# Designs tried in a protein design chat: VH-VL binders against q0atu2. Part 368

Target 1, 119 residues: q0atu2
Amino acid sequence: MLDKKARIRTSREYRNVFEKGKRLSGRFLIIYYVENALDNNRFGFITNKKIGMAVIRNRIKRQLRAIVREYQGQVKNKHDIVLVARAGIGKSSFEGMEKDYIAIMKKAGLFARNANKID
Key: E = the ipSAE of ESMFold2; O = the ipSAE of OpenDDE; V2 = 0.75 times the mean of E and O plus 0.25 times the DockQ between their complexes.

## First folded at step 18 (VH-VL)

Design yd3 (framework fv_dusigitumab; at its last look DockQ between E and O 0.67; V2 from the best seeds 0.80)
Fold by ESMFold2, look of step 18:
Structure yd3 (fold): chain C 119 residues (1-119), chain A 122 residues (1-122), chain B 111 residues (1-111)
Amino acid sequence: as target 1 above (119 residues)
Amino acid sequence: QVQLVQSGAEVKKPGASVKVSCKASGYTFTSYDINWVRQATGQGLEWMGWMNPDSGDTGYAQKFQGRVTMTRNTSISTAYMELSSLRSEDTAVYYCARDVGYDSGEFYFDYWGQGTTVTVSS
Amino acid sequence: QSVLTQPPSVSAAPGQKVTISCSGSSDNIGYNYVSWYQQLPGTAPKLLIYDNNKRPSGIPDRFSGSKSGTSATLGITGLQTGDEADYYCGTWDSSVSAGYVFGGGTKLTVL
């Protein structure tokens, strides 16, 4: 489970990422990301009602949180990152979401071997 | 069945721009990024950048930042690479290539265009 | 300039085995999977090996790949004159300027 300090929690925090951040799109995910002034990363998750009913949206959020948790040690520190599920993500497998996440995080330059190291 | 077909050879003067096209067929064009790679005569392969045909997102190698623009027209399944402020050292064969990163989480190029020769000379 | 180091050339007789090395760093080969590309004379590169050691459909099993630490190796057994080509390793480089990198290429001569 993601630590509470590793969560984007308020609408103001989400808005900052959307307004100031960069955006990259994969097949199932869009990431928005911006440097923060903290010593750690923070993650947010958005599922639109177009994706499906609440039970489907909650499953997708749970799967995305699990993926982020698994790879969080590889993410360069000091970033706020919002994962937005695209329409059609409900047709993806867990592995498909995972590969999409890995690809867009690498293309964004957010993965590194010595991630989370204090600079 | 997957095919990438590139535009024909071009001869340009220093300072001009060139735009190379890459028409995709045999797959869903918007599902895979197109990368551009060049090769000067007798030299190795040099990666230039990637472009996501669905979103239009790009990432350029630092060497080409500010001189390269990668675009697409999804209605005709065609990717484009434009290189400006040409120099003689830009003389090369330019390839488009499909990357499979979204299938794999790892990047490699499974299909390549035939190449477009660009010659920059006075 | 090439960030992955390959020998400039290798040679062997028909029927023999050859290996081609590819040396990189922890940010590229050490972190990411390696692919190999064959470029026959006058043609575009073709994917030969992906995910360090996997062959695409149509690539015979006499082509093999391996990776150890920050180095990768392409192996070719049962050499044929049609194998004369340039061979490139490639991988993603996850350094501060993320991008794809190739080796400098190795010219294989079958004598």
Scores: ipSAE 0.789, ipTM 0.911, lowest interface PAE 1.0, mean pLDDT 92
Fold by OpenDDE, look of step 18:
Structure yd3 (fold): chain C 119 residues (1-119), chain A 122 residues (1-122), chain B 111 residues (1-111)
Amino acid sequence: as target 1 above (119 residues)
Amino acid sequence: QVQLVQSGAEVKKPGASVKVSCKASGYTFTSYDINWVRQATGQGLEWMGWMNPDSGDTGYAQKFQGRVTMTRNTSISTAYMELSSLRSEDTAVYYCARDVGYDSGEFYFDYWGQGTTVTVSS
Amino acid sequence: QSVLTQPPSVSAAPGQKVTISCSGSSDNIGYNYVSWYQQLPGTAPKLLIYDNNKRPSGIPDRFSGSKSGTSATLGITGLQTGDEADYYCGTWDSSVSAGYVFGGGTKLTVL
C-alpha cells in the first residue's frame, strides 16, 4: 500500500486536482494531474459504480494502487495525480491496466529518467 | 487487416492551410492513437504529434505548437491533421500512423498510411 | 539536428552483415524501448523492430535489434539487394517536452 503521505485523502484535495489540474485519457484510465507544493507526489483513485459491483471496484482499486506503487519512483516530483477508472477497465487484465498507465504517464510527461525501469 | 488510407496530394500557397485525412479500418478506431509524421524530400522522418481518437486528446511536437490541429470523426473512423500558416519548408509527405502505446506502454507505429504529398509554393 | 543520431549511410555486399547505430540520451533511448523502421524507395515506412529486439510478423530473423545504455543497434545479416532502403530508429522521449523522436536515418546501399 502507498504511504499515507503519498495519498490524496480529502475531498478538498481531490477537488483541487480536478479544478486546477490537466486531464488526459487512456484506454482504461483517465488521469488528472497538477503540481503541488510538497516534496512528494500524492495519488488518488476513483472507481465509480459504472465500473461494476463493489467487489469489482475494490479489485480494480487494489490493482491500480499496485501499479502506482510499482512505478512511483519514476514519477516526477511535486505532483498530485488522480486516477479515474473507465468503464471498460473491468474487462482488462492487470497487464493491460499497467501498460495503459505507463502510456498515459509518458504522454503526460510525468515519468522521469531517474526511474527504476527495466528494459 | 489494418489499413490507413490518406487523402490525395495537396498544392497550397504560402500562408494557406492544409487538412489531410486518414481513414482507418480493420480495427477499433478509438482504441489506438493516431500519430502524424512528415518527411521532406530527401530528408528524414519528423514526428508531429499524437491524437487519441476516443477522447480527442492531443500532444504536439513543440515545433508545431499553435500551427497544427489534429482531430477525428469517429463515425467514419477518420483522423485529420491540419497545418496552418504554411511555408515552403512544410513541403513534405505527411503520414498517419497507428500507435500501439496503450497495448504495450511503449510507443511505436505498427501501421502507416500511404502518405500525402503536400506542396507549398508561390 | 535529429534527437537520435544515426550514420548517414552504410554499405556492404550481398551476403554480408551490416550494423546501423542509433545514439540518444538517457531521456529517450536510455529510458524507453527503441523501434526501427525500414523505408524502401518511394514507400511509406514499415515497422522492422520494436521493443529493442522484437520482430513483427513477416520480418525475417536476418534483422535484429539491440540496445545498451543510450544506444541502439540494428543488425542485418545475409544482406540482400532488397534490403537497400532507408532505416530509422525511433523512441519516446521522456524529457520535459514528451514526444516521439526519430533518428536522422541511414541509407543502406547494397554493393
Scores: ipSAE 0.904, ipTM 0.951, lowest interface PAE 0.5, mean pLDDT 95
ESMFold2 (binder alone), look of step 18: mean pLDDT 93; pTM 0.952

Design yd4 (framework fv_dusigitumab; at its last look DockQ between E and O 0.78; V2 from the best seeds 0.81)
Fold by ESMFold2, look of step 18:
Structure yd4 (fold): chain C 119 residues (1-119), chain A 122 residues (1-122), chain B 111 residues (1-111)
Amino acid sequence: as target 1 above (119 residues)
Amino acid sequence: QVQLVQSGAEVKKPGASVKVSCKASGYTFTSYDINWVRQATGQGLEWMGWMNPDSGDTGYAQKFQGRVTMTRNTSISTAYMELSSLRSEDTAVYYCARDVGYDSGEFYFDYWGQGTTVTVSS
Amino acid sequence: QSVLTQPPSVSAAPGQKVTISCSGSSDNIGYNYVSWYQQLPGTAPKLLIYDNNKRPSGIPDRFSGSKSGTSATLGITGLQTGDEADYYCGTWDSGLSAGYVFGGGTKLTVL
């Protein structure tokens, strides 16, 4: 869904975001984010067994990737961003996750002024 | 019914601090951010910052960085705004307001407290 | 100086229509949805319009909102003396110093 360059791939890359990055919580998501040395953004996704069965976790990951892809043109470049699903996310709708993402990304100051508008 | 009830008027000297409270009722306190907005006499509205009552996360307007602290006590559904190193130009009515960002993805304030007058004078 | 520009005052007779403008930039009005707040004398602001053109429950349909480019407009028809108030536009600013911004306010006089 996301291009290979737009993915956080290694444990070390994830750890760097958690240890050096800033953190903001929404209702269903926590984001960790830090500037990177690249020309592009990279995204990572964390879900765990507390969220539910594998089918549910896979659905949530797919939904989060779709949300990130929809809004990727609005995200300021040069950031590594990890989305961590909170335990209650399984009860959320796609729209609920989407609005949560939009709110926390705006509060983090990560949306670019020349990006596509959200509705 | 959603209600935000603020603490009473304060009179302070320059250099002091003030802490204004905002007690929420009629909704799940941790589900909505509280924002603080002030208004000097005869002037417009000035946004100060937001606070997430669930996480305690905050975001402050640059003008108030280093002087404002926004906190909460979730057990009594109460938000607080503390402004330090007060000056005469901090004389204003201070409002708390409920932010609907997590419902809509857009920010606006659907319920406001009644306001707290803070007067800074010698 | 406010980030969003509103006329300082407008006036019209009872029963007439008035329009209040709000001018901003691509970082605020151009990117984000606009809300309008009514502040009656001596009271806290009250939400009047959200999402550019939507009314919360209890706001009569003679209040309307619209947005075009980096400008927003509040319309009030059938003016009543009880509409005398200060009106503020507000929106999120997604620029370098992300945060909420208000217009400078418009005093409506019904005469």
Scores: ipSAE 0.746, ipTM 0.903, lowest interface PAE 1.2, mean pLDDT 91
Fold by OpenDDE, look of step 18:
Structure yd4 (fold): chain C 119 residues (1-119), chain A 122 residues (1-122), chain B 111 residues (1-111)
Amino acid sequence: as target 1 above (119 residues)
Amino acid sequence: QVQLVQSGAEVKKPGASVKVSCKASGYTFTSYDINWVRQATGQGLEWMGWMNPDSGDTGYAQKFQGRVTMTRNTSISTAYMELSSLRSEDTAVYYCARDVGYDSGEFYFDYWGQGTTVTVSS
Amino acid sequence: QSVLTQPPSVSAAPGQKVTISCSGSSDNIGYNYVSWYQQLPGTAPKLLIYDNNKRPSGIPDRFSGSKSGTSATLGITGLQTGDEADYYCGTWDSGLSAGYVFGGGTKLTVL
């Protein structure tokens, strides 16, 4: 799991991202992102009832956290980022979610080259 | 089969606007971004921007910021690129192209329109 | 002028091998996969190589791609007259202004 300091945890923090941040949609995900005043990035995750039953929502949340964790080191510094799962994500594979995340983050200009990137 | 069919050639005066269309077929239109690339006569390819047909989100090359508008009509699977304040240097063939970024996490264009010639002259 | 640098032209006789280089930076080729496009005279570009070295269906294995560091290379073996075209490399740029970038293009002449 993501480090506690890397998580958006409060309603106030989420509201700040939604109100002041930029929005970008992918196939399965919507991201809201805004610069923060910290030395680290923070991530939030939203899976609403439109996605499906609680079991499905929890599974998707786990998968998204895994994806974010894997690529965390490639995200440009000082950002709060909220991932909102879209209704169709329940029918997607893990790989599909991953590729969608990468595409969105690149289009948002939030990914940067690091030593862990392997092409 | 996937096809992108663009509108016909345009002739415009400097300062005018041009709107090129790109009708997609053979796939789910809203599942892939449409990119626009232009090519001046005898010159190379120049990327202009991307448009997400589902959300309407766009990203433009800095060079065209404030002058280009990419839109879509999902009911007819058609993407549009409008370029305003036309200059002679905007004379080029304009291509729409399908982006497979959401499938792979890497961006490349697997299908292209046939191109639309836009001529800007006094 | 182009973010990615290609030689303006290359030439070889039929049956020979040619290589086309594409040089970029750590923010584009160094970080993202490279694609190559073939543009026959008077036609739209066609995807030739994607993901550095993969060929779409219908592209013969005479065409190959590779990437190392901040540079990519397109290889064409068994050169045919029909290969005479312009070739462009392209990739995503993850710099300050995220977007797709092309090389300047290389004109391949079959002697």
Scores: ipSAE 0.904, ipTM 0.952, lowest interface PAE 0.5, mean pLDDT 95
ESMFold2 (binder alone), look of step 18: mean pLDDT 92; pTM 0.947

Design yd5 (framework fv_dusigitumab; at its last look DockQ between E and O 0.59; V2 from the best seeds 0.79)
Fold by ESMFold2, look of step 18:
Structure yd5 (fold): chain C 119 residues (1-119), chain A 122 residues (1-122), chain B 111 residues (1-111)
Amino acid sequence: as target 1 above (119 residues)
Amino acid sequence: QVQLVQSGAEVKKPGASVKVSCKASGYTFTSYDINWVRQATGQGLEWMGWMNPDSGDTGYAQKFQGRVTMTRNTSISTAYMELSSLRSEDTAVYYCARDVGYDSGEFYFDYWGQGTTVTVSS
Amino acid sequence: QSVLTQPPSVSAAPGQKVTISCSGSSDNIGYNYVHWYQQLPGTAPKLLIYDNNKRPSGIPDRFSGSKSGTSATLGITGLQTGDEADYYCGTWDSSLSAGYVFGGGTKLTVL
């Protein structure tokens, strides 16, 4: 349930992140991220067939969207961020995915206190 | 059960490089990041950076960017830290440590190597 | 020099209580959990307290931690001569240079 403006929507937008962005891997996730020219963040989600059947992949996407929405207020603005689910993610718990996300976002330098603060 | 065993002491001249090894055992090496921390004699702990053994990703403290390289060989569960352009101020004990960030979302070091003394003198 | 400020030393008699402070900023202690490490003479550091106030297995409950705002405190009750060590706070710093930071260390002397 990310806002429309907070979604990476087109193949071109995804390619830009993969080609120009930085990559950082956790246990269950890989993030690709790049500065954008907007005033807001955008998020994309990739699951592939190695993860499992469509029902499993769709559940993983829903869980990742929920995690991203929970923490989006702490993400530094002006970034396009693509979350790529790793093959082993299907065996993780929701809390395991959440901890992984927090760790890689901190290591990427994308989390900050009051990231959405208005002057 | 978890153990980090580091290479032996090194004596170097200014301008040289040093490479310290850290062999992990008792856990899945690729599941946890290795951090490097140094300590000059009688001084405090100084964080140098982290390395993800699975991906090879690194993040270095700004003070060491351009001089430090952290790598690994997963087939022998060993992490490495190389520091170049050594100065006398780099004389310290260098520790590797396992961080639990992917378990907790918070970064702390639950196991440490025994330390490797590096002495830089002319 | 250290991002986190600790007193350089503290002392107390056996059986007494001591506290060790750790002061930081909103980017580190204010945002992230604080952890404590004990370094006995001649040894590597070891984890003493994690996530502000949790103890690893084998650490007695006379060691405690707390955090308020941008400051953290390590408490040690029932001091023993074996507690004589250097103590470091540590946490993630979420500033522009994102990385781990330690306090300058506190030398505990048990008189």
Scores: ipSAE 0.798, ipTM 0.914, lowest interface PAE 1.0, mean pLDDT 92
Fold by OpenDDE, look of step 18:
Structure yd5 (fold): chain C 119 residues (1-119), chain A 122 residues (1-122), chain B 111 residues (1-111)
Amino acid sequence: as target 1 above (119 residues)
Amino acid sequence: QVQLVQSGAEVKKPGASVKVSCKASGYTFTSYDINWVRQATGQGLEWMGWMNPDSGDTGYAQKFQGRVTMTRNTSISTAYMELSSLRSEDTAVYYCARDVGYDSGEFYFDYWGQGTTVTVSS
Amino acid sequence: QSVLTQPPSVSAAPGQKVTISCSGSSDNIGYNYVHWYQQLPGTAPKLLIYDNNKRPSGIPDRFSGSKSGTSATLGITGLQTGDEADYYCGTWDSSLSAGYVFGGGTKLTVL
């Protein structure tokens, strides 16, 4: 689980990211990201009903949190980042989600390396 | 089989614009980004940018910011690269290439178009 | 002037081994996997090596890749005349202007 300080928690915080942030789409994820005035990054997660039943949405959310946590140290500082799960993510493997996240974050210029890969 | 087929050669005057097309087949067009790479005569490869055919999102090399526009028509699985304010230095072969980033988390180009020669001369 | 640095040319006789180096920085090769492309004369580039050392189907095991630190190396054993081509390394650059970068290319001549 992400630390509390690393989580977007309020509606105001989410709104700020959506209104002022940049949007970038991957295969299974959409990210909204904006610079913050903090010394740490904060992450938010959105899983709509289009994803599936609550049990599926919760599973996806857990998986996304795990991915974000795994690569948290590789993300450039001072950003609020909201991950929005796309409809097709329910059929994706964990690895597929991970690859998509990495690709999107790299394209956004927020992510430097894949810590799970051995050079 | 995956194929990228590009439009034919172009001859333009300085200051004009050129729009090159890249028709994809053999795979789901919206599942892979299309990148554009150019190569001046006798020179190396130069990356221009990427375009997500699904969302229309783009990322351009800084060198081409404000001068390049990458678009797509999903109904015909075709990507487009438009370069404006052409200069003699823009004379090159332009390639479209499929990006496997979403599959692998790494960016490399597994399929390439045949290239489009763009000549800019007075 | 290319972000990644390659020797302009290498040459060897048939049957010999050649290596092509590719040097970058911590923002590109240091963080990302390196890929190699082969460009035969008058043709489009072709993926030769991906993810530092993996070969796409159809690429013979005479071609190999490796990476260490901020440098990568392409190896070609049992050199054939058909290997005469330009070779480019490429990778993602994670600097402020994120994007793909290529080496300057290396012309391989088979003597």
Scores: ipSAE 0.901, ipTM 0.951, lowest interface PAE 0.5, mean pLDDT 95
ESMFold2 (binder alone), look of step 18: mean pLDDT 92; pTM 0.945

Design yd6 (framework fv_dusigitumab; at its last look DockQ between E and O 0.60; V2 from the best seeds 0.78)
Fold by ESMFold2, look of step 18:
Structure yd6 (fold): chain C 119 residues (1-119), chain A 122 residues (1-122), chain B 111 residues (1-111)
Amino acid sequence: as target 1 above (119 residues)
Amino acid sequence: QVQLVQSGAEVKKPGASVKVSCKASGYTFTSYDINWVRQATGQGLEWMGWMNPDSGDTGYAQKFQGRVTMTRNTSISTAYMELSSLRSEDTAVYYCARDVGYDSGEFYFDYWGQGTTVTVSS
Amino acid sequence: QSVLTQPPSVSAAPGQKVTISCSGSSDNIGYNWVSWYQQLPGTAPKLLIYDNNKRPSGIPDRFSGSKSGTSATLGITGLQTGDEADYYCGTWDSSLSAGYVFGGGTKLTVL
């Protein structure tokens, strides 16, 4: 469970990330990311009906939130980051989603040691 | 059997561009990123960047940003690296290599092409 | 100058043991796992060690790897003349311009 301050919540906030941000694709995820003017990171999650039934989409969201929460201390501060689930994500394992997230976050340059203490 | 087979040697003049190809076989080309690494005569390995064959996404080392372009043609499982505004210092062997980042979350190159010699001389 | 520092050369007799060091920083070796590559004369590099200490299939167990803090070490026991090569450490660097980095390479001579 992410803190309320660490969530992207309005349509305007999501639009800003999609319009101004960079995009990077992995096997199961796409991330969109942009610098923000805050002291913290914010995360958003998109799963559409093409992925599966509501039960499946809710499970994927919970798994992605858990992954983000586990690594949030390693994410460079001052970014809005939207995770978009790709159509094939329903066939992935938790470990597969986790490895995908780690890889794309490193390639995007968003992971760093002690990220919450160094901006 | 995973293979990366590169195009033949090139001789170029300063200011020209070179485009090296890397044809992959023995695995699903779109499942792994291709990286490019060069090595000048008697020197060490120098990483140039990565390219995702599925999306076409790239990440370039700062030294090469603005001069390098990495692309692919998925229908023939081939990656390309183009280096522009060549100088004599760009004389090197250029390698393509497959990274395993999406399997591991850690990066290393498990298979390499044979190398392509690029010579820049007037 | 390389981001990761290796000795330029090492030598030992057949049957002996040698170690090759690789020194980095908190943003590379300290944060990410290390791999080693062997480059035989006139050939492309080959993966020798991954994930700090694991060997791909076909790499004999006389090759070993370890990591401590911001340093990594490649160990080679039972040296053979066929081990004469250049050896490179490599890892991801999570600093300002994220990317992959190699050590400067170490030439192993088997006397």
Scores: ipSAE 0.780, ipTM 0.906, lowest interface PAE 1.0, mean pLDDT 92
Fold by OpenDDE, look of step 18:
Structure yd6 (fold): chain C 119 residues (1-119), chain A 122 residues (1-122), chain B 111 residues (1-111)
Amino acid sequence: as target 1 above (119 residues)
Amino acid sequence: QVQLVQSGAEVKKPGASVKVSCKASGYTFTSYDINWVRQATGQGLEWMGWMNPDSGDTGYAQKFQGRVTMTRNTSISTAYMELSSLRSEDTAVYYCARDVGYDSGEFYFDYWGQGTTVTVSS
Amino acid sequence: QSVLTQPPSVSAAPGQKVTISCSGSSDNIGYNWVSWYQQLPGTAPKLLIYDNNKRPSGIPDRFSGSKSGTSATLGITGLQTGDEADYYCGTWDSSLSAGYVFGGGTKLTVL
C-alpha cells in the first residue's frame, strides 16, 4: 500500500493531471504525468468498467499499486502520475503489466538517472 | 513469420523531404513499437526515434526534433518516417525495426526491415 | 561521438576467441540491459544478444554477452569466417533525453 501522501486522492488532483499533464500509452496502460510543486511523487489509478467486473478491476488496481510501489524510489521527483488501465489488461499477467509499466515510464523519461538499477 | 518490408530507394535534392514506408506482417502491428535507425555509408547505426502504432505516440532523438515525423496506417500495417529539410548528411540507409519493449521492459530490436537507401545530392 | 564506446576493430584467426567491449555510463548501460547486433556486409543488422546475455533462437552458443557496471562485453568463441561483420551494442538511455543509443560499432576481421 502506497503512503497516503504518495496517492492522488481528490477529483481536483486528478483533473489537474489530465488537463495539464502529458499522455503516453503502453500496451496495457496509459499514463498521465505532470510536475507538481511537492517534494514527493503522487500516483493515481483508474480502472473503469470496460476492464471487467468489480472483482477484476480491484485485482488490477491492487497489482498496479504493487508495481508502482516496487519502483517508486526510482521515479523522478515532483511528479503526479495517473495510471489508466486499458481494456486488455485483464488478460495480462502481472509480469506483463510490470514490463509495460517499466517500458512506458522509460519512454516518458520518468525514471531517475541515479536510481537503482532495473535488472 | 515476422517481416518488415520497406519502400524502395529515394533520390532527393537538398531541402526536399523524403517519406519511407515500412509494411509489417506476421504479427499484430499495433502491439509493438516501430523504431527507425539510419546508417550513413561506412558509418555506424544511429537511432532516430520510436512510434507506437496503436496510439500514434512518438519519441524522437533530439537531433531530429522538428525535422522527423513518424506515422502509421494501421489498416495496412504500415509505418512511415518522413524526414524534411534534407541535407547531404542525411544520405544513408534507413531501417525500420520492431521494438519488444512492452514485452520485456527493455528496448531492443528483434526484427529489421531490409533498409531504404536515401541519397541527397545536388 | 557515439554515446556507447566500442573498439573500432578487432581481429583473430579461425577457432580463436574474441571479445568486443562496450562502454557506457550509469544513464544507459548502468541502468538498462544491453543488446548486441551483428551486421554482415551489405545486410541489415541482426539481433545477436538481448537482455545482456540471452540469445535469440538461431544464434549459436558461440556468442555470449555479459554486463558489469557501465560496461558490456560480447564474446565469440570458435571464430568462423562467417563471423566477419560489424557488431554494435545498444541500450536505452535514461537521461533527460530518453532514447535508444548505439555503440560506434566494431569491425571484426577473421584472419
Scores: ipSAE 0.904, ipTM 0.951, lowest interface PAE 0.5, mean pLDDT 95
ESMFold2 (binder alone), look of step 18: mean pLDDT 93; pTM 0.955

